# VH-VL binders against q9nrl2r1430to1533: the designs that were tried, part 62

Target 1, 104 residues: q9nrl2r1430to1533
Amino acid sequence: GGVHELSAFEQLVVELVRHDDSWPFLKLVSKIQVPDYYDIIKKPIALNIIREKVNKCEYKLASEFIDDIELMFSNCFEYNPRNTSEAKAGTRLQAFFHIQAQKL

## First folded at step 23 (VH-VL)

Design ff3
Fold by OpenDDE, last read:
Structure ff3 (fold): chain C 104 residues (1-104), chain A 121 residues (1-121), chain B 107 residues (1-107)
Amino acid sequence: as target 1 above (104 residues)
Amino acid sequence: QVQLQESGPGLVKPSQTLSLTCTVSGHSIDYGYTWHWIRQHPGKGLEWIGSIYYSGRTEYNPSLKSLVTISADTSKNQFSLKLSSVTAADTAVYYCARGPYTTDNYYMDVWGQGTTVTVSS
Amino acid sequence: DIQMTQSPSSVSASVGDRVTITCKASQSISSHVAWYQQKPGKAPEPLIYSASYLYSGVPSRFSGSGSGTDFTLTISSLQPEDFATYYCQQANSFPLTFGQGTKLEIK
């Protein structure tokens, strides 16, 4: 077959990853660096995991994709106080996502 | 798709405790998001009662805080509202709703159909 | 608490009319405003989030604008199914608060 156009999910993941405020979300939080993270966050997720799910065509509905992204932000705001760099980055990235999700 | 449905007794006597449950389908309540209770007195506007995050942390309307308890049961995929010492002023349609977990933009993107609660002797 | 003052409380209009509803916040709330439509005996339905973004399925005749303290919901050409009560909500901070509502009636 030929080269395929990126799906809406793939495109949005690329945009999220390229965003200046994506740095807290690119990979799962390190247990070594943040020892108590997984005591608080029971359903960890990150953009690299979401990208992998997109690549494997695991999302059948836009709502499923959106739910994973919202879980990612929910985890950030649950663990990080509002005045942290992570929470501030998350706030901006989430606002961007809420706008871009209209494309789905 | 996510759906919310309120349930509970439609009639409550004064001074008793009003208990309502919101059953969520198509989405797990511990999978992110914020879950809300809102009410509407007959012929009046909308009043926010309180919210519970997917983690179980709560936010309450200060005017009702001393009388309101919101909790979640993940095993049943439900979250509940308890309002103690009710009066006629608590007669209303009660709604549950979902919105994003955020720091500054708490809009409500999915609503239940609402359930009517009448406080009367 | 942040107060949302909605105006008018009631408005009569005809099919095809341009209708404007205003919501004023007691303090700046950026673009953190949502709009809802409610028909008699039904739950509120989301129309707009973040002041100006339409939910999927909302007709393009609906639009939202504003930032800071002044916000507007506009229906460019009123349709029969648009007669309802509309509410604004500040989504900026707790406690969450709504405008008192605007009942849009047929003239």
Scores: ipSAE 0.931, ipTM 0.962, lowest interface PAE 0.4, mean pLDDT 96
Fold by ESMFold2, fold request of step 24:
Structure ff3 (fold): chain C 104 residues (1-104), chain A 121 residues (1-121), chain B 107 residues (1-107)
Amino acid sequence: as target 1 above (104 residues)
Amino acid sequence: QVQLQESGPGLVKPSQTLSLTCTVSGHSIDYGYTWHWIRQHPGKGLEWIGSIYYSGRTEYNPSLKSLVTISADTSKNQFSLKLSSVTAADTAVYYCARGPYTTDNYYMDVWGQGTTVTVSS
Amino acid sequence: DIQMTQSPSSVSASVGDRVTITCKASQSISSHVAWYQQKPGKAPEPLIYSASYLYSGVPSRFSGSGSGTDFTLTISSLQPEDFATYYCQQANSFPLTFGQGTKLEIK
């Protein structure tokens, strides 16, 4: 939707990026450093991609924005065992997102 | 707008297999999230049957583990429940639901309308 | 398995009353509790997630609290449409489990 919704998406993405636990999600996983990632994760996404989509007004509905963020976390938990630093960061950032998303 | 709709036969004979399908509209079932089956026995509470992740991985209630199979068909945007060797104790209203894919907080934010299954001779 | 025990099993109340429903987990589940409202013949509807956060469209007279093992759902100034059955759910670990329900009736 409206300009008010797009401003809320921008605010939320900025807060996610600034969160201490954003580090696994800032950009796409490197195929060089993690060769099997793209064999397992078929729909990769990251905060820089989502931020670009917000800036280009590509989200028509709040649900589309939320679904990309949830896909990002889903990919994290699908690929990374629960005791890894990546999964623990994802757990904390997702909890933060679920609180902040109440305002969308 | 995400909507979930259960379908399947309302009457099943004892010892047969109960088969239900949840049709999802407004969201692709392989685009994140966790997809659940829950049932509600007559005059009783809710029981989680199992879940399927967007990736196709499954989790089952240990009490039903050898009897239950959950699967997905992404081309139809459906996920399904099969429960084998049913008895009268499997008479219930069956719901499908969606929730976030998480490590520790599996709440369910969208529910289907429910379908009644009666197991009777 | 984590058992969720709701109390009371039923409560009779009048419009305008304050109602509190409790749910106790058999072990600590942090704040990973959800609450659902179910009207007769209908599917459960989400009310609250993470113990205290309301879904969009849920009236502000509903509130939730608790952490660890003890959780409450409170309805302030009860309205006619609030007469229903309420369920808590532990969301912390599989198998996911529900309380047995609390039926809220007109006095």
Scores: ipSAE 0.894, ipTM 0.945, lowest interface PAE 0.4, mean pLDDT 94
Fold by ESMFold2, last read:
Structure ff3 (fold): chain C 104 residues (1-104), chain A 121 residues (1-121), chain B 107 residues (1-107)
Amino acid sequence: as target 1 above (104 residues)
Amino acid sequence: QVQLQESGPGLVKPSQTLSLTCTVSGHSIDYGYTWHWIRQHPGKGLEWIGSIYYSGRTEYNPSLKSLVTISADTSKNQFSLKLSSVTAADTAVYYCARGPYTTDNYYMDVWGQGTTVTVSS
Amino acid sequence: DIQMTQSPSSVSASVGDRVTITCKASQSISSHVAWYQQKPGKAPEPLIYSASYLYSGVPSRFSGSGSGTDFTLTISSLQPEDFATYYCQQANSFPLTFGQGTKLEIK
């Protein structure tokens, strides 16, 4: 949408990246490091890609931005069992996101 | 703007299979999230039936598990409920809903309008 | 299974009153409670998630609080359009469960 929405999307992405639990989500999962990831996850996404989409004004609605963030968490919980450090980080970062999304 | 709409027969005979479909618009059902079926019995509260994740994995209420199947058709952007061997106790308003895919906080942020199913001879 | 018990089952109040509805979980669920408003003949509408966060468009007279097992929904100044049944939902774990509902009657 407008300039106000772009500023809010950018600010929220920066807050997510800055969060201590962002480490599983900064970049796409490496196929070399995790060979089966892309057999399971069909629509990969990460914070660097979302930030690039914000920079290129690719989000027309706040809902589109929210959907990419929720897809990112959905992928994390689909691939990673609940007791893994990745899933636990995702749980905490998603909870933080749900609070911050009040600003949208 | 995401919208959910239930469809299916309003009247089902005892012992038959109830079959309902939720049509989703404004969002692809395989693009994250968790998709739910909930029902509300006449004069009673709400009962969660089960869920299907964007990936196709399912979770069912243990009280219904042997009777319920939830499935998705991504080409139609629909997810469906089948409940076998119905009785009068299955008479209810049936809702579909969406919520985040999470580990511990399954709130439901979008609901369909509901469809009434009556089980009667 | 986590049982959710709402109180009261029904409340009668006047326009402008402060109304409080409580919900008690049979075990600790952190802040993982949602609240819904259901008007007659309509689907439930989301009011609050995570015990205290309002959905966009929900009037500020609605608020939620609590953690652990005890949760409240408060309407600070009752309006005529608030006639409805209110449900809490534990969102913490499957099977997802709802309170039995609180019918708010405007009198």
Scores: ipSAE 0.899, ipTM 0.947, lowest interface PAE 0.4, mean pLDDT 94
Fold by ESMFold2, look of step 23:
Structure ff3 (fold): chain C 104 residues (1-104), chain A 121 residues (1-121), chain B 107 residues (1-107)
Amino acid sequence: as target 1 above (104 residues)
Amino acid sequence: QVQLQESGPGLVKPSQTLSLTCTVSGHSIDYGYTWHWIRQHPGKGLEWIGSIYYSGRTEYNPSLKSLVTISADTSKNQFSLKLSSVTAADTAVYYCARGPYTTDNYYMDVWGQGTTVTVSS
Amino acid sequence: DIQMTQSPSSVSASVGDRVTITCKASQSISSHVAWYQQKPGKAPEPLIYSASYLYSGVPSRFSGSGSGTDFTLTISSLQPEDFATYYCQQANSFPLTFGQGTKLEIK
């Protein structure tokens, strides 16, 4: 919660969005384009939603913020086979996130 | 803060089924991550038993695959281990653990305190 | 299955010493190794992930290095609380496997 934590969460989300591999995670998956996605993924989340939660001060603990980011990657790897462009992008972005999260 | 706690009987007779439960607090087990069972034999190293993903999908150590079942109960926020046909070789400290759901780097960031299981007549 | 071989199996050292523990994988695992510290009667505690990244709260005297098959954990100036058993883990692929452990004892 305080101003210092919210600044750190915002900075981290900005770094994730700027990363070349953010493209699968910017917005929720389209049900029209991917009809079975929401049959498999029960708790969808994306960077735009996480950023909005940071802006609205909805994270009370750093662990809540981290858990939403990890859920985002978990959903990617659950839905997408390892050899897909989405899973490969997720693997690289998650590795970047684990390094950046040390700065929190 | 997320916490994991193992529970179950400390003494099991040979040929019976060992049942252990990991109770998770501070985080929902269906909210991402991968959940693991690991055991440590007396005076020896650690052995990974298997994992269950937040979705319910499982991975098992091939050496135990026909004997082991890992399951989750989301309503109780628990995941469980069943190991059938136990022998004295299954005497160990059993740990549950959590790690990020990854494609290639399955490290474990939170561990339970462990529970000792003895297999004896 | 990927075997992880730790060396030495035990080491005796004094407070202030530099200690190096090695771990060799039977095949390449990139940098996907984790290190754990275990004190008697306690669960393993995370020290290092991805060969070289320290977990939050781990003292800077701990460091890790390596890639491929050869990995090291180094304690630059041993402290009394560092006497424990240390395990490496290959995190690269299932089945996940651990080294046999290195017991660090007071000299």
Scores: ipSAE 0.804, ipTM 0.928, lowest interface PAE 0.8, mean pLDDT 93
Fold by OpenDDE, last read:
Structure ff3 (fold): chain C 104 residues (1-104), chain A 121 residues (1-121), chain B 107 residues (1-107)
Amino acid sequence: as target 1 above (104 residues)
Amino acid sequence: QVQLQESGPGLVKPSQTLSLTCTVSGHSIDYGYTWHWIRQHPGKGLEWIGSIYYSGRTEYNPSLKSLVTISADTSKNQFSLKLSSVTAADTAVYYCARGPYTTDNYYMDVWGQGTTVTVSS
Amino acid sequence: DIQMTQSPSSVSASVGDRVTITCKASQSISSHVAWYQQKPGKAPEPLIYSASYLYSGVPSRFSGSGSGTDFTLTISSLQPEDFATYYCQQANSFPLTFGQGTKLEIK
């Protein structure tokens, strides 16, 4: 049911946020700190935004939720070279997500 | 509910360019992910041709790189494959697929049904 | 390039049988292996990702295992709908490569 699905989304977001490798993803990238970020990334997203969408019941399907999470990772890997701390963190967090997403 | 559908001419003459399009529904191709082209020669296994990220960056099979171009049209929610100077060896079923944008987990989680391309005089 | 050596190339089995397919990578690829099922005239369908995780909807009789270079797909009790060709794929790095396939036929 929809309620259980939404609860699953909430739980997964909590798990992602609590993960040690979530730090690049907690909030939108600062334009001040990374001036060129938004020149490259056109659809920015972060866990706090996704959490808000979950809380507002904006996800009707698990696929929509997953898509936002995957966009978040995609943005990370698009902007950050593989050898960066952000990319490495993203790689680990994505692996975690891919496993946990089975619960959805 | 993402779906992929290949389309293009089923017959191509040798030395010509093979052009295929993958139409994606239920998801925008510029909304993350990696988009792949794979082919399968009759009675043979699967061969990766190339990929295009949601950003438009591409990766190509080195054995085909000089002959392959993958592009995307976000307005149509399509990405395309062009293979130039085709020979009989390029006769195959061509698939498009989706997978995550990763650094190390390039799974293909959704596939099109495939389209047959025959290279013949 | 990373080569995926799949074995056997073909196997005959009966309904209810336990079937094991192996894939060996030419170098360590952690758990970055996917398995696909392909029926005649159809597109490959994803079964397993990350070596051991089933996609939603895949029957529990399917399982994957392995890490590093040696990977296995197992069907614990073969069902009629399981007769097909199976492929492993290394998902570790480009160029992406597949095993040569295993055709699972009815005995």
Scores: ipSAE 0.934, ipTM 0.962, lowest interface PAE 0.4, mean pLDDT 96

Design ff3
Fold by ESMFold2, fold request of step 24:
Structure ff3 (fold): chain C 104 residues (1-104), chain A 121 residues (1-121), chain B 107 residues (1-107)
Amino acid sequence: as target 1 above (104 residues)
Amino acid sequence: QVQLQESGPGLVKPSQTLSLTCTVSGHSIDYGYTWHWIRQHPGKGLEWIGSIYYSGRTEYNPSLKSLVTISADTSKNQFSLKLSSVTAADTAVYYCARGPYTTDNYYMDVWGQGTTVTVSS
Amino acid sequence: DIQMTQSPSSVSASVGDRVTITCKASQSISSHVAWYQQKPGKAPEPLIYSASYLYSGVPSRFSGSGSGTDFTLTISSLQPEDFATYYCQQANSFPLTFGQGTKLEIK
């Protein structure tokens, strides 16, 4: 179970990172460049953090991994109006994730 | 593992406010996702009432907008429905549900058991 | 508002039959349709999302298809536990709306 599940989580995170629409999600939003972000988003998360949690075997259930990915998209849609490049990228990447997550 | 359970009075008098609570276990309601209220009238289909996002922002069915309020209490891990000025037409089974926070694909992957509300004198 | 029209309203069928239920949206909704199964006295259970993707634990005899305005749910070989009411839901935009339901009952 643990090694095979870790490989599946890592494979999915790699696929998300390599997707053309991953650019808003690769690392945490800079407070210097976007000073109001952390006034709105209280539980920030990004793909690099999720990948570190996979590497450290911090996900015990597939649902925990899925919940962090969904939080990442939730933060994107909460902060960014739907017509922005960030929200559109998030919409496409989330759709890709929902298909790929069937494999978990 | 995630479970949703509706609670509240089963009988409400006309013109009063219907008040229901959804208690969520196995997941924090402020950890992403969108949280929904749906109702089902006797012998009829399903009607979406409204939603509250993990952040507390809301969306309401325009047909109910002036009558409905959805709110959240993160300390109790609950979200609630208030429907004012009820009539017999509000008699239904009320469900809470969860789905992804999205821009264009609001499917609902977890449902509560439902609670029956009758509006009667 | 997007209206979802299901056909048929009811189906009488036998165990082993193939059953097809259709749902038509009043305007294009891409593939943003979900299907739910509801047994008497129970909550709706998620069956399919995004027109064609089965939730974990849903038997492989269920399948969904469609895009745009026309969507189908198919049960390839009906089992006794499949007698229920089925609903489609457009998930594309608010207000979220459901079809009126299709009751599948034993003949």
Scores: ipSAE 0.882, ipTM 0.942, lowest interface PAE 0.4, mean pLDDT 93
Fold by ESMFold2, fold request of step 24:
Structure ff3 (fold): chain C 104 residues (1-104), chain A 121 residues (1-121), chain B 107 residues (1-107)
Amino acid sequence: as target 1 above (104 residues)
Amino acid sequence: QVQLQESGPGLVKPSQTLSLTCTVSGHSIDYGYTWHWIRQHPGKGLEWIGSIYYSGRTEYNPSLKSLVTISADTSKNQFSLKLSSVTAADTAVYYCARGPYTTDNYYMDVWGQGTTVTVSS
Amino acid sequence: DIQMTQSPSSVSASVGDRVTITCKASQSISSHVAWYQQKPGKAPEPLIYSASYLYSGVPSRFSGSGSGTDFTLTISSLQPEDFATYYCQQANSFPLTFGQGTKLEIK
């Protein structure tokens, strides 16, 4: 932990948000639009929440930040069939994340 | 820091069920990721046995599919392997491992220490 | 099932040598290859994911390359601690499969 790690977390989450395939992950899934989502996904998370946790210095270790990002992708692949636009976007964004995570 | 530790019997008789447990510390097994069992026969390579996702879904090696069950106990933060009807061919070092939940890139980033299982009369 | 064919099965080399190990997949797996180092009596340790990306703490003398079916692991200047067995793994699809291993021994 430290100010360099917090800056790296912020830089990475900004890069994720700016990625073309971030659209399924920007905010929590709407229960109104997707009524069964929260019956299947018990630990919802999204990029806006992760960014807020970075801003509040809630991540003490890089592993905690990585785990929230991986949970976000895990939820995507658990809920969405492989051939959906959401799963395909998640696949590409996760691949980008695995490359960018070397900065941590 | 995430740590994985295998436990179970070192000696199992032919035709019995092999039962192993992986105890996970430093991470909740229901907090994303995919959890794997791999084995390594004496002087030979590695064989993937199967996996359980954080959600409880499973994938099994087709060569073992009717003989293997993987399950999780989130209250103990453990996932387990049962392999039925064992033979001498099941003698191996058994590893548990973690990797990302993905669609196409199941590499394994954390491994347990391994536990030796011998199947012998 | 995707077969991973690793070569050579063993290598005898000296400290300071450049060593290259290859894996060939029976069908295209994009860049979805991982490499592991295993010392006697120890668990495999991750070296490389996605064909070419080093895990944190892995020395820069290790490198990986390849895509499609042909992959390599290179150690640019062999050190005493590098004598081990090396495995490739296709990570692309279930069932996950490993190469048979390459044992790297000191001359």
Scores: ipSAE 0.884, ipTM 0.943, lowest interface PAE 0.5, mean pLDDT 93
Fold by OpenDDE, fold request of step 24:
Structure ff3 (fold): chain C 104 residues (1-104), chain A 121 residues (1-121), chain B 107 residues (1-107)
Amino acid sequence: as target 1 above (104 residues)
Amino acid sequence: QVQLQESGPGLVKPSQTLSLTCTVSGHSIDYGYTWHWIRQHPGKGLEWIGSIYYSGRTEYNPSLKSLVTISADTSKNQFSLKLSSVTAADTAVYYCARGPYTTDNYYMDVWGQGTTVTVSS
Amino acid sequence: DIQMTQSPSSVSASVGDRVTITCKASQSISSHVAWYQQKPGKAPEPLIYSASYLYSGVPSRFSGSGSGTDFTLTISSLQPEDFATYYCQQANSFPLTFGQGTKLEIK
């Protein structure tokens, strides 16, 4: 395949994935590992899903992309108490995202 | 684009319950984020009343907690404020707003236009 | 509760002036401060989040700085449309609280 310049969305997703605190968000939460997750979180989402949507050009507006990312963080903080490693990672990653998102 | 609009009676009698609704368009209120109520008494600053997360969990200003109820209706894409036993001190412009769901940075990035509520006999 | 002490309460300035507004938090709140601009009869409009980051569309003459307890909003060269009331907000923890506001008036 040919090399193309990454869109702003693609680039930001790459940066999020590469971030040290992305580990809770790379894929959807496993039902096996977290049996009650989907009883609490009704709109699950993860970076791999968002990346796929970006690759498929499903985001027409930056706000749509941002909304999915914010949902991802919202889910994290809704399910995980703030003292958990997941919440702490999410807090840092969200802060990073909020800064990067202004470039969109 | 997301828009918020407050609605409700502009006049409430003392001791009655103030009831306001924030209608959200361009975004579902159960699609992440935190939703806020803020008020501003005439000639005064801003006062946070309470918030409701996209999940329905709430946070309230302790000074108003016993009198305030915030709820959400996802079917109408609205969230509401009820303030009981109002007095003249509750006369204010009431705003609803949106902000990120976070653990430590609850800023408000989108605001409604506000609605004036006067408490008077 | 965290109190935000905003200063000054009012300031008179001229177009082209450099204006500085400060907020002091009663305890350390890292960089979790937002700034809003409010014009008469209008809702507050967000200017800055996380102490120093501008929202899209906010003119570059606006800037924010600070961390811990002391925060500053600066307008490098005041424009006619900048005359308004400004509020800081601590976004660190509940209950959320605002500064008293600074009314920026024409000299």
Scores: ipSAE 0.931, ipTM 0.962, lowest interface PAE 0.4, mean pLDDT 96
Fold by OpenDDE, last read:
Structure ff3 (fold): chain C 104 residues (1-104), chain A 121 residues (1-121), chain B 107 residues (1-107)
Amino acid sequence: as target 1 above (104 residues)
Amino acid sequence: QVQLQESGPGLVKPSQTLSLTCTVSGHSIDYGYTWHWIRQHPGKGLEWIGSIYYSGRTEYNPSLKSLVTISADTSKNQFSLKLSSVTAADTAVYYCARGPYTTDNYYMDVWGQGTTVTVSS
Amino acid sequence: DIQMTQSPSSVSASVGDRVTITCKASQSISSHVAWYQQKPGKAPEPLIYSASYLYSGVPSRFSGSGSGTDFTLTISSLQPEDFATYYCQQANSFPLTFGQGTKLEIK
């Protein structure tokens, strides 16, 4: 494909994915590995889904993009207790995101 | 863009139940985030009343917990506050607000304009 | 509960002045502090989150600093529209609590 400059949303998704604490969020949680996840989380989302939406230009407003990212974090903290590795990673990644989101 | 608007009776008699509703537009209340109720007595500072997560779980101010109920109606995209056995001390401007769902940083990034509630005989 | 002791309660200043407001937490709360501006008859408006980060649209003359227990809000050069009441909030844990407020008045 051709070379093009990344949009602000594309760039931020790349930064989130490359972050050391992105591992809980890269793809949807496996029902096999976490059997009760989808009994608790009703609106699952992950960075690969968000990236796809960005690539398809589905976000018209920054608030829409931010809302999906915040849902992703909300799901993490709803399901994972505070002392888990997932919650701790999410806490750090969310803090990073909150700073970057203000630039959108 | 998300907007919050408080509504409910502006006058409540002592010992009755105060009921308020926050109507959210531009965002679904079950789509992440934390939703808050805050009040401000005339000439005083801000007091957190309670919160409800997008999942429906709640947190309450311990000083008010026995008297407060916060609930959500996703079909109307609203969340509500009920405060029972009110006294003059409950006269205040009541605000609803939104903030991130987090583990350690519960700031409030969007506020309603507030609604005045007076408790009087 | 975490108490936020805000000072001063009121301050008189002139346009162009440097103004500093302080908030002390009763225990360490990392950088989990937010600042709000409130004008008479209006709802609080967010200024700062995470102790030192400005919301989009907030003038650069506003700044926040601090970590642990001591936090400050600074206005480097006061403008007419900055006269208002300011509140700090600890965002670390429930119950959420606010400082008593600082009323910034015209000298």
Scores: ipSAE 0.930, ipTM 0.962, lowest interface PAE 0.4, mean pLDDT 96
Fold by OpenDDE, fold request of step 24:
Structure ff3 (fold): chain C 104 residues (1-104), chain A 121 residues (1-121), chain B 107 residues (1-107)
Amino acid sequence: as target 1 above (104 residues)
Amino acid sequence: QVQLQESGPGLVKPSQTLSLTCTVSGHSIDYGYTWHWIRQHPGKGLEWIGSIYYSGRTEYNPSLKSLVTISADTSKNQFSLKLSSVTAADTAVYYCARGPYTTDNYYMDVWGQGTTVTVSS
Amino acid sequence: DIQMTQSPSSVSASVGDRVTITCKASQSISSHVAWYQQKPGKAPEPLIYSASYLYSGVPSRFSGSGSGTDFTLTISSLQPEDFATYYCQQANSFPLTFGQGTKLEIK
């Protein structure tokens, strides 16, 4: 059960990364490119970090995995206004994630 | 698994301030998501009161905005509702809930059990 | 504000029946509708999000459809545990609003 669950997490991360709208989420935001980001976002996270956690079997429950993904989206929408390309991409990717997450 | 539990006085006198707390377990309230207050008057439907994002930013129902304050205490992993100058119309079951932080799809995926508040002299 | 007009207010049905509940939005809200089930003395339980997607654990006899302004919740074959009140919610924008509810009763 646990192996299948972890495998499901891995698969979903792969699908998220391959999604056309994943570009804002692949890696942590650069402090150089966005100097004020970490003044606003206190719990930064990205798909590469989540993938690493999956690979290290750090998620024992699906809810823990989902929470990290939702934090990632929450950070995006907290920092980026709705009309930005990042927020728009996040909106689409989150919708995709919500559907896929029900399969976990 | 995340769980939400409402708490507060079940009886409030008219003109007083209704104060409720939602205690969250299994998840930190500052770890993403949007947190909501909803109420249901006896025999009636559901009414959204307001929301607070994990960052502390708030949204309020315009019909209640002048009387409502929602806040969060991360140290206790709680978020609270204050409704001032209550009347009998504020008698209801009050629910707290969680939903994703989104831009255009604010559904509520986890609810508390609700707490009954009666406004009576 | 976006108004959600839910109909009917009540419906009587028998076990095995097909039941349809409708929710009409005052303006287009894409697919940003959620459905909830509430039993007496209990909190609402989420059934559907994004108009047509079931939460995990929700029986497949429940389904949601619609986009724009017209949305439908359908129970294909009513079971005894399905008698409850159902609510639609527009999740498109603040202020969040709910339909008036539909009480599904035993005929």
Scores: ipSAE 0.934, ipTM 0.962, lowest interface PAE 0.4, mean pLDDT 96

